# VHH binders against UPF0764 protein C16orf89 homolog, part 7

Target 1, 326 residues: UPF0764 protein C16orf89 homolog, of Danio rerio (Zebrafish) (Brachydanio rerio) (a7mcs3)
Amino acid sequence: DVIDNILMSLSKGITYFDMQGSNINLDGVVGYIILQAQLREATRTWPHSDFLSLSQRAAAISMLKRLSKSLSTAASTLQETDPKYFKEFEPILDSSFWSLPGEWSSTDPSLVYTSVRAMECYDEHMSDKCMTFLLGTWKDNGTPCIVTKTCRDTMTQFGCPHYSLSHQLLYFMIGTMKGCSKMLKGDLRLSRVNITVGHYKRIFCSNMMKSNQDIFKNSLTGQMQDIFIENILLCGLVGFSDFYKLDWLQSILTWQDQEAGCFGKEEDISHIFEEFLDAPHKRVKRREKTLTDGCSSHMTGVAVSALGGFLNFYLSEQDITKRPII

## First folded at step 1 (VHH)

Design G16 (framework vhh_sonelokimab_d1)
Fold by ESMFold2-Fast, scan of step 1:
Structure G16 (fold): chain B 326 residues (1-326), chain A 122 residues (1-122)
Amino acid sequence: as target 1 above (326 residues)
Amino acid sequence: DVQLVESGGGLVQPGGSLRLSCAASGSTFSSYAVGWFRQAPGKEREFIGAISGSGGSTYYAVSEKGRFTISRDNSKNTLYLQMNSLRPEDTAVYYCAAVPYFTSEWQSYDYWGQGTLVTVSS
């Protein structure tokens, strides 16, 4: 049973978070915040038609309670260890900030770029700055929904690869969830752009789908696993259910460390140094924290969050079709 | 409530095999995932493996994969642990436990048996 496999994986990930939460960075904690939102929705909408479903729902309720306690501890630790970054992104550390889709749609292959740049379009600093302008947390400024020309130009650029692409989607997701839709629409109109925020999200996810198809066919190792999962997480949150493929789920489940319960556990860190030397400024790279146990904080966060998305999708399919989950 | 009783423990020589049973009483045994755990003297409880209520999903601790096999017979309200190629370090009290869901976290299990001692020694 697919649901049992997802719940088992989530239980391990939550146990890992409880043990290692003091060492997990902001990106990882955000992943668990999104998981909290997804588990809350799952437990609210869970089918009750048989005893197996009731047992699974009870397990999800238990996991939600454990996760909520662990998140309180992690938030306190993060505020102590990185108070500036905590302050800048505090609004997204509330699970109620994250909206979940009420309906499902599919990506559009006709929106795929004819060419994609080899290098990231912008760096992590630019990405963070633009997002904090939307949140109203940049430096001493308390005004939300600020859209600069630089942020608009950067976040609407076509042809961006990897993290630049996923962060362009994340920018518009954050803007929508913060309540900046009117300001974003106004800014696009002033610049004489005829593309809506919703259509930008569709363009980005259509290209993230193409990226994931290429990654799945050609390479599913290291950084490509992280990008692959992040694309599923973000586009799933926007309502693109074509990312919730069974074979993609099965691959993600195999990448979880059986003993630790984390993702991205590397036995040898020499390839990290080689990657840094070869491409130190070629991509938007969040400050990646490799834990002392070899696990990836970022990959663990996006993986458990994406699995929460798979869970909600399969539960919604069960409700609609009344068929066994495969 | 569900009540669990383990049996089948005993003394076995290194390289030998044992089959443990866990008999459940109470209603709705098939609604519970059931796991096997062990505890050696002076150590924490260690997860061995678990099986979902339907029997369709199983999970094993990596260190025990291939040596131990979990199965269940819901018509008989019984859980089994087949243990092969036993080693002195497998000496422990073995517990079965039930939970509404398939998990490796011993603290998440609501119902526990009293345990059965397995000694692997010459």
Scores: ipSAE 0.000, ipTM 0.134, lowest interface PAE 19.9, mean pLDDT 81

Design G2 (framework vhh_8fcz_2)
Fold by ESMFold2-Fast, scan of step 1:
Structure G2 (fold): chain B 326 residues (1-326), chain A 122 residues (1-122)
Amino acid sequence: as target 1 above (326 residues)
Amino acid sequence: QVQLVESGGGLVQPGGSLRLSCAASGFTFSSYSMNWVRQPPGKGLEWVSGISSSGSTITYADSVEGRFTIIRDNDKKMVYLQMTSLKTEDTAVYYCARGRYYDILTGYFDYEGQGTQVTVSS
């Protein structure tokens, strides 16, 4: 049963978080926050007519309770170890911030870019700055929904690959969830661009779909697995159910370490010498790829939250088939 | 390779006591709920008791509540079933079973051992 497989995987991931929560970076914690929102929705809407469904729902309720406790601890640890980033992104560390889709839609192949850049369009620093402008946390300003020309130009640029592409979507998702829809609409109108926020999200997810199709055929290794899962997570959250493919779910489930319960666990001799190297381009703490146990904090976070999305999608499909809505 | 090995079964008189043991290997024991299930002669499998991964949540079938106690030792990778006030109806092959969900007690399981025979008779 697909639901059983998802619940098993989520239980492992939550147990991992309970053990390693103090070592998980901001991006990983956000993934578990999104999972909390997904599980809360799942337990609210779960079918309850037979013993199996009741048993599965009981499992989800137990997992939600454990996850809530672990998240409280992780949030306190982030505030102590990373006070600047905790403060800047505190609004997204509340599961109530994350809106789940009310209806399902599909991507559009006609919106796929003719040409895609080889390199990222912008770095994480630019992305973070633009998002903190929306959140109202830039330099303790307190004014949310600030949209600069630089952020608008950067976040509406077409042809961006990988993380630049997924973070353009994330920018508009955060803006919508923060309540910045009016400001974003006004700014886009002033730029003389006749494209709505909703259509930008569809353009980005259509290209993230094309990216995932290419990754699935050609390169399902390390970094590409992480990008692949993040695309499913984010586009699923905005309602593009065509990302919830059974084949993709099965692949994600195989990437989970059976003993640790994390994702992105790789044995790589080259990383053993990182402590002895002076790395001038060292990434910020929240983008740590590998924990001391060999796991990826980021990949684990996006994987468990994507699985939460699959869970809600398959539960909604079961309800529709049993009680069709006109 | 997941392995569950039961021991401690035997012949006991009504009103007597037995302790069953289950040794687990091939998986992270502390991450899984554990269960005891039994199969009486000529009957189907009956769930008896379950214990969460941490040991904090314990559930029993109505037929054994107050008579049986489930215990786990995560350091030793062991789960036990302490049986008291045994009745002839407790006669069964007892199986140690790994829970399908790591931190819940629902009676569902994905792996079981070879079983240990418990016979309650004079």
Scores: ipSAE 0.000, ipTM 0.188, lowest interface PAE 16.1, mean pLDDT 81

Design G3 (framework vhh_ozoralizumab_d1)
Fold by ESMFold2-Fast, scan of step 1:
Structure G3 (fold): chain B 326 residues (1-326), chain A 122 residues (1-122)
Amino acid sequence: as target 1 above (326 residues)
Amino acid sequence: EVQLVESGGGLVQPGGSLRLSCAASGFTFSNYWMYWVRQAPGKGLEWVSEISGSGGSTKYPDSVKGRFTISRDNAKNTLYLQMNSLRPEDTAVYYCAKGRLYDYVWGSYDYRGQGTLVTVSS
């Protein structure tokens, strides 16, 4: 049963989070916050479903309780070990911030770019700054929904690959969830852009779909697995149900480490010299020393949240849950 | 494909200076934090310096602070390390390293070059 497989995987991921929550970075914690939102929705509707077993219902309720406790601990640790990032992204660390889709739609292959850059269009610093302008947390200014020309130009450019593509979608998702829709629409109109926020999301997810099809065919290792899962998570959250493919779910389930319960256990050479960083980087040293099992904080977060998306999709599609594998 | 090619190493007397260069290709250089790391004979890797994609932020360990200066020329896709007042303990193979994108873990990198040897000896 597909539901049983998802619930078992989520239970292992939550156990990992309970053990390693003090060492998981902001990205990983956000993934578990999204999972909490998805489990709350599932638990709210499950008592009224006749096709779910008592053991499946009990498992979901137990997981929600365990996750809520682990998240309280992780939030306190983030506030202590990374107060600047905690403050900047505090609004997204509330599960009520994350809206779940009310309706399902599909991507459009006609919106796929004719040319895609080989490397990222912008860095994490640019992404974070633009998102904090929307959240109202940049340098304690307190004013949400600030859209600069640089952020608009960066977040609406076409042809971006990998994380810059998924973070362009994330930018508009955060803007919508923060209540910035009117400000975003106004900025686009003022700049003479005739593309709506909703159409930008469809363009980005159509290209994320093409990216996932290519990754699934050619390169399902390491960083590509992380990008693949993030694309499913984000596009699923905005209502593109064509990302909830059974064969993609089966692949994600096989990437979970059966002993640790995390994702991305392949050791990343990028972390080799972190043990030599100065005291100002002690957060980096602590995180890496405790994650010496090779687990990816980011990949674990996106994986468990994407699995929560699959769970809610399958609960909405009774025919899929009756005969998921044959 | 990502490539990092270091140059500028050599033999220098104590108190002398050297400038290392790293030619980068295969990625959008200005979007990545860049690092210099070194490995002395019989020792582990040691972080030497870091610089943000724009060049607006730099950091150094106390062992080289005030003596070494990291810089970058984004138009030429080149990273530099200016080393002044060199000491025998600065003898090491110096590596240029590319940071990771979308990683909250500072000092992490996903690629490094083959290195250039710096020997400080009389």
Scores: ipSAE 0.000, ipTM 0.133, lowest interface PAE 18.2, mean pLDDT 80

Design G4 (framework vhh_5c3l_4)
Fold by ESMFold2-Fast, scan of step 1:
Structure G4 (fold): chain B 326 residues (1-326), chain A 120 residues (1-120)
Amino acid sequence: as target 1 above (326 residues)
Amino acid sequence: QVQLQESGGGLVQPGGSLRLSCAASGFTFSSYGMSWVRQAPGKGLEVVSDISGSGGSTTYADSVKGRFTISRDNAKNTLYLQMNSLKPEDTAVYYCAKLSRYGDYVFDYRGPGTQVTVSS
């Protein structure tokens, strides 16, 4: 059963977090925060049709309880080790910040870009600054929903690949969840753009779908696995159920380390460093030093979060009361 | 734009010391972990040391433990590597590298490198 496979994988990932949570970075913790939101929704809406469903729901309730305890510890550790970064992103470290989709839709191939840049359009610093303007945490100013011309131009640019593409989506997701919809709409109107926030999300996810299809056909190793999973996570959260493909789920499940329960364990770094020498501004993975097991904090976080999305999607497919009556 | 610029390399005798510096700009320096990575002639890359954004946590490769010390000055946006008891095997180009927020083991930027030569 698909549900059982997801629950088993999540149990391993939560056990890993319970043991290693004090060593997990902000990005990994955010992934577990999103998983907490997804498990809370799953346990609230879980079908009561038979013994198996009740047993699976009980397992999910147990996992949610354990995860909540581990998250409290991890948040305290982040506040101690990286207080400035914790303060800047504290609003997203609350699971109630993260909205889950109420209905499902699909991406549109007609919105795919005719050309995509080879290199990232911008770096994480630019992304972080723009997001902190929305959150109201930039330099303790206390004013949320600030949209600058630079952030608008950067976050609405077409043709961006990989992380800059997924972060453009994340920017509008954070803006919507923070309650900045009116300010974002006003700013877009000032630029004479006839594209809504919702349509930008559809454009970005349509291109993230194209990216995932290409990655799945050509290469599912290293950094491409991380990008692949992040695209599923973010677009699934926006309501694009066409990312919850069974063959994609099966691939993700095989990437989990059987003993540790984490994702992104790299043992051979020599081929990755060859690319680092060729492109100094390109992202390159190295062997992780903060965790003795070689696991990736970021990939573990996005993977368990994406699996939570798969869980909610497959539970919704089993709920007969949600089918239209003709 | 993120910029990283190393300095302090040069020629030194075995047993000598050098201090490398990396000037960083274009990002909130204190929010990101940093690394020193080296490449010896005819060999692959080696991560010699890492430091957290706050400076509270550091790690070292076994080859340099007890001899090298990584540190940072967040007020000056500068990363340092104090290299003591240098050996001919430490001869390499040394790179300053920035860790990404979306992966504590992912380098998103590096400097152009500085040459360290240890010879008699």
Scores: ipSAE 0.000, ipTM 0.228, lowest interface PAE 15.1, mean pLDDT 82

Design G5 (framework vhh_sonelokimab_d1)
Fold by ESMFold2-Fast, scan of step 1:
Structure G5 (fold): chain B 326 residues (1-326), chain A 124 residues (1-124)
Amino acid sequence: as target 1 above (326 residues)
Amino acid sequence: DVQLVESGGGLVQPGGSLRLSCAASGRTFSRYAVGWFRQAPGKEREFIGAISGSGGSTYYAVSEKGRFTISRDNSKNTLYLQMNSLRPEDTAVYYCAAKRYGSLWYSPSEYDYWGQGTLVTVSS
């Protein structure tokens, strides 16, 4: 039921990627890389409970094969069009880089900030630089797990909203997956409060949960939909299953375009001012077409990746207790 | 390797309309997402709107939705900003900017290439 709905959505998203891969940016491609990791895990651990589950597993195996081919093509295109950026983030374009959770936990409302900044705490340049220091790719340095005081201060700052908040989590996720845990622990001991990497992740996801609750209640515009899904993706990946809410899944599924299979279309933009530019009594349909919503490569990537997370969560909830072998 | 040149700025009366153009040079304009930003004296650069390389996705600052419309013509290597119902507080230098990667469409630091700007003054 739920699994079928997720599989149908993923099939459409993979078809979109196959058709439009040359137009998808690095962030979108990373989303499909994470989906590849999640589908590989799902097909490996899929329950063998009945004929329906076998059929669903076969569909997932087929999707994984198609996705793997499309990703090879997309990676080659990125290397040709943006070789410097490809070089800097090449390690995260391998699905084996991305670790999936082995067990589930929940966020803690007591860790929610008393105040949150209106503006992002830092820009993507700072985020990228700090992450490439961890990856060992900053200006071809080759030394991984470099942690500067500036990166520590930036990535442990409290009160950050939206993308700066989610990227603080992503920074520690990348550090952990790259094998920088000992270096990060050593650097964090220089902080006055000696908070662990695991506790920073819990703090960030607790605030991302509060953010998603507020977004879901008050504002589901395109930018907020993107932030909402990215929070589910990243916190789900670190094991916070309280993000895998059924009503949130249903909302994400409704945001997928039925025809194209992508995500990120805005609601109607007011046409009134465009229509009244020259001849208000003679509506110009061609100007209405210039306001037609299109697909977001980034949102499509994070959405299919998050759906892969929902898939693995729901499959884990269907696991039967194995009988003891005597 | 993209160069951007804005045009169409000038003096306009409150309630008026103005259309800005941004001409791009370079073979692969369609592979860049492009946005419009503005900066009033003494203030930081403010996001107005952005459009994906294919033209399939658009993003707007909430305060400008319905008054400003972004579009592009890849066959002409040109980006447009249609501004309607202009107010004195819209007075600023308007910049077009291009980027390949990054999720922060509203952040100036996400953009790799910038035009020199075109001044829009809204007054009587």
Scores: ipSAE 0.000, ipTM 0.139, lowest interface PAE 17.7, mean pLDDT 79

Design G6 (framework vhh_sonelokimab_d1)
Fold by ESMFold2-Fast, scan of step 1:
Structure G6 (fold): chain B 326 residues (1-326), chain A 122 residues (1-122)
Amino acid sequence: as target 1 above (326 residues)
Amino acid sequence: DVQLVESGGGLVQPGGSLRLSCAASGFTFSNYAVGWFRQAPGKEREFIGAITSSGGSTYYAVSEKGRFTISRDNSKNTLYLQMNSLRPEDTAVYYCAAHLRYGFSPYQYDYWGQGTLVTVSS
């Protein structure tokens, strides 16, 4: 049963967070915050057609309770160990910030770029700065929804690969969830851009879909697994259910370490050294932290969050009340 | 140019009623699902309800079901929110929003109005 497989994987990931949460960086904690939002929705709307569904719901309620306790501890620790990033991203560390899709749609292959750059378009520092302008936390400035020309130009350029592409989507997601839609629309209009925020999200997810199809066929190893999962997480949150493919789910489930319950675990130090020398794939992700047990904070966070998305999608397919009326 | 303009806000006594309107222009209104959201001072923008493009289905936040009613008139390119039994905690800026699909979250909506203030007080 696919739901049981997701629940088992999430239980392992939450147990890992219970043990290692004090060592997980901001990106990893955000992933668990998104999972908390997804489990809260799942337990609220869970179908109860039979005893199995009731049993699964009880397991999910137990996991949500455990996760909520662990998140309180992790947030406190993060404030002590990483006060700059905690201050800058505090608004997104609340699960109520993260909105979940009310209906499902599909990406559009006709929106796929004719050419994609080999290198990232911008680095993590630029991404963080633009997002903190939207959140109102840049240099303790209490004014949210600041859109600079540099951020607009960077976040609306086409042809970006990998993390640049997914972070362009994340930028508009954060802006919308923070309540910056009016300011974003105004800025795009002043720049005479005839593309809406919603259409940018569709363009980005259509290209993230093409990227995932190529990764799945050609190179499901190392850094590409992280990019693959992040694309599923973010586009799923925007409502693109065509990312919730069963064969993609099965692959993600096999990438979880069976003993530790984390993702991205490296046991051979030579692999870590080789990836350190792969400058193009590392340039955007300068905030990455490899844990003492060899696990990736970032990959673990995006993986459990994406699995929460798969869970809600499969539950929604069984709940006719949540389906859009044509 | 796409535009959504809210109207009908104001001061009302507890227990009173208000009808908000949202006038749409610059796009084919009948192709869009539309919804109402509100934002109280110091709080996040929250979903109130949505109506499909045809008007055939309505979706409400659980806390508002029965007190608030959403309707639309595609011939007038207008969305409505009928609010009954108003409480002080309903005090907020009310926004209308449009999307090619309906949604329960602000991030799903492409077009937004400027907002109209509703104050429920003596």
Scores: ipSAE 0.000, ipTM 0.098, lowest interface PAE 22.5, mean pLDDT 80

Design G7 (framework vhh_8fcz_2)
Fold by ESMFold2-Fast, scan of step 1:
Structure G7 (fold): chain B 326 residues (1-326), chain A 119 residues (1-119)
Amino acid sequence: as target 1 above (326 residues)
Amino acid sequence: QVQLVESGGGLVQPGGSLRLSCAASGFTFSRYAMNWVRQPPGKGLEWVSGISSSGGYTTYADSVEGRFTIIRDNDKKMVYLQMTSLKTEDTAVYYCAKRGLWYGSFDYEGQGTQVTVSS
């Protein structure tokens, strides 16, 4: 049962978060906030007709309670240890900020770019600045939904790869969820091409789909795994159910560390230890312990939230109330 | 607010050594992986090396592996880059970088420190 496999993986990820939440950074915490929103929706809409369904729902309710406690602790820690980051991204650290799709749609291969740049179109600083303008948190400004010409031009350009592509989608998602739809629509009227926010999201996810298909065929190394999962998470949240493929789910489940429950540890531990075979035992043991501590906060966050998306998708496929009466 | 202050650069002959230092403040240093990135004259940023929050795991760009060593001191909130067997291609402004919000991204602030390898 795929649902059981998802629930087991989520349970391990929540246990990891409970133990390591004080060490997880903001991006990881955001992933668990999104998972909280998805588990809340799953438990609310769960089918009740089966003993198996009732048992699975009970497990999900238990996980939601555990996660909620861990998130309260993690949020308090972020506020104390990283007050600037907490202040800048406070609006997205509430699960009620994150909206979930009410209906499913598919990406459109005709929207795939004819050429894609080899390098990122912009850096992380630019991305964060544009998002904080939408959130109203840039340098204690307090005014939300600010859209500059630079942010509009950057976030609507075509041909961007990797994280600059997914960040363009995230920008419009955050704007929509913050309530900036009216301001974004008005600003986009100034664009060279009259394209809606919804159509930009479809363009970006169609290109993220092409990227994932290429990654899945050619390379599933660490950085590509992270990009792959982030694309599933973000486009799934926008309602593109064609990202919820069974073989993609199975790959993600194998990437979870079975001892720690996190994601993003070194793929080839044997290669690392082979390099240190002649080193003193103290160094080999030290490296092994550090690798256990060296989970990717970002990859763990996007992975558990993407799994929450798969959960909601599979539950929606089992909704007997939508079956026609003969 | 995040502040990273680099130092230790200078002029060196090919084959020489330098030790770069980075003083961190404005965040919980022991929670974050730290990195060194560099910008050669007229070129874009190039990632050089990374070190885990505990200091036990390190990784290096192929171009510097075996020549550079990254270390950190969490009590002093310092990151170091020990550079040996320097090449003219290592000439760049070096920046200390905290891990950004996204995987593989970097949050760096400061003047950097200039390393010039001349022959």
Scores: ipSAE 0.000, ipTM 0.234, lowest interface PAE 11.3, mean pLDDT 80

Design G8 (framework vhh_5c3l_4)
Fold by ESMFold2-Fast, scan of step 1:
Structure G8 (fold): chain B 326 residues (1-326), chain A 119 residues (1-119)
Amino acid sequence: as target 1 above (326 residues)
Amino acid sequence: QVQLQESGGGLVQPGGSLRLSCAASGFTFSSYAMSWVRQAPGKGLEVVSDISSGGRSTTYADSVKGRFTISRDNAKNTLYLQMNSLKPEDTAVYYCATFRGYPLSYDYRGPGTQVTVSS
């Protein structure tokens, strides 16, 4: 059962968060906040499924309770460890901020860019500044939904790759969730094309779909795995169910570390062993345990959150032919 | 605060070699994938090579495959690019870049180091 595989993976990820949460950065915690929202939705919809066992529902409820406790502790730690980012992004650290889709749609291949830039379109500072303008947290000004010409031009440009592309989507997601729809609509009327926020999201996710198809076929490095999962997470959150592919789910599940339960752990153990002659098994076990600490906070966060999205998608299906049970 | 500082650029003749270094600070270097990107005069940015957080997997642009080797030393928080059989078309500013993995932040890039390949 694919649902059992998702639940087992989520349980491991939550256990990892419980054990290592003090070492997880802001972006990793945001992923677990989104997972919390997704598990709440899953537990709300579970009673309407005649094909899922009561034990699966009980497991999800247990995971939600464990995660809620761990998140309370992590929020306090982040306030001390990353005070700048905590202040700037505090609104998104509430699971109620994150809206889940009410209906499903698909991306459109006709919206795929004819040309994509080789490198990111804008830097981290620009991205953060534009999002904090929407949140009302830029320099503690308290006025939300500020849209500058620079932010509009940056966040609506076409041809951006990788994280620039996914963060253009995230910008409009945050704006919508913060309640900035009227201000965004008004500002976009100044653009040459006058595209709606919904259509920008469809354009971005159509290109994120093309990116994921290329990554899945050609390149599965750690960075590309992270981008691949983030695209699934974000586009799934805005309702593009064509990202919830079984083959992609199976790949994500294999990228979880079996011992630690995190994602993005990458160690070349063969190179380590090349330095040792006749190493005893006991020494090998000690080295392997040390290597399990090399997890990615971001990749772990987006991975567990994306898996929560897969869970909600499968639970939303009423057509038995779409259920992975046979 | 993420800081990336490239070094090792310079003037070299065609067929020569250079080794670029990037010193990283302000983040857990061993947890993030790293890239080398370049910008030639009058052209856009090109991703040259990337390397996974633990160094297990690497990729290369077709233009440099077989000539360049990316590596990292996580104990020293340093990224390297060994460039062999350099060509005039490799002339560019080379940047060290990292994806910090923040959902509201992404790529952080150093100030760059100039590589000039000419006779």
Scores: ipSAE 0.000, ipTM 0.174, lowest interface PAE 16.0, mean pLDDT 79

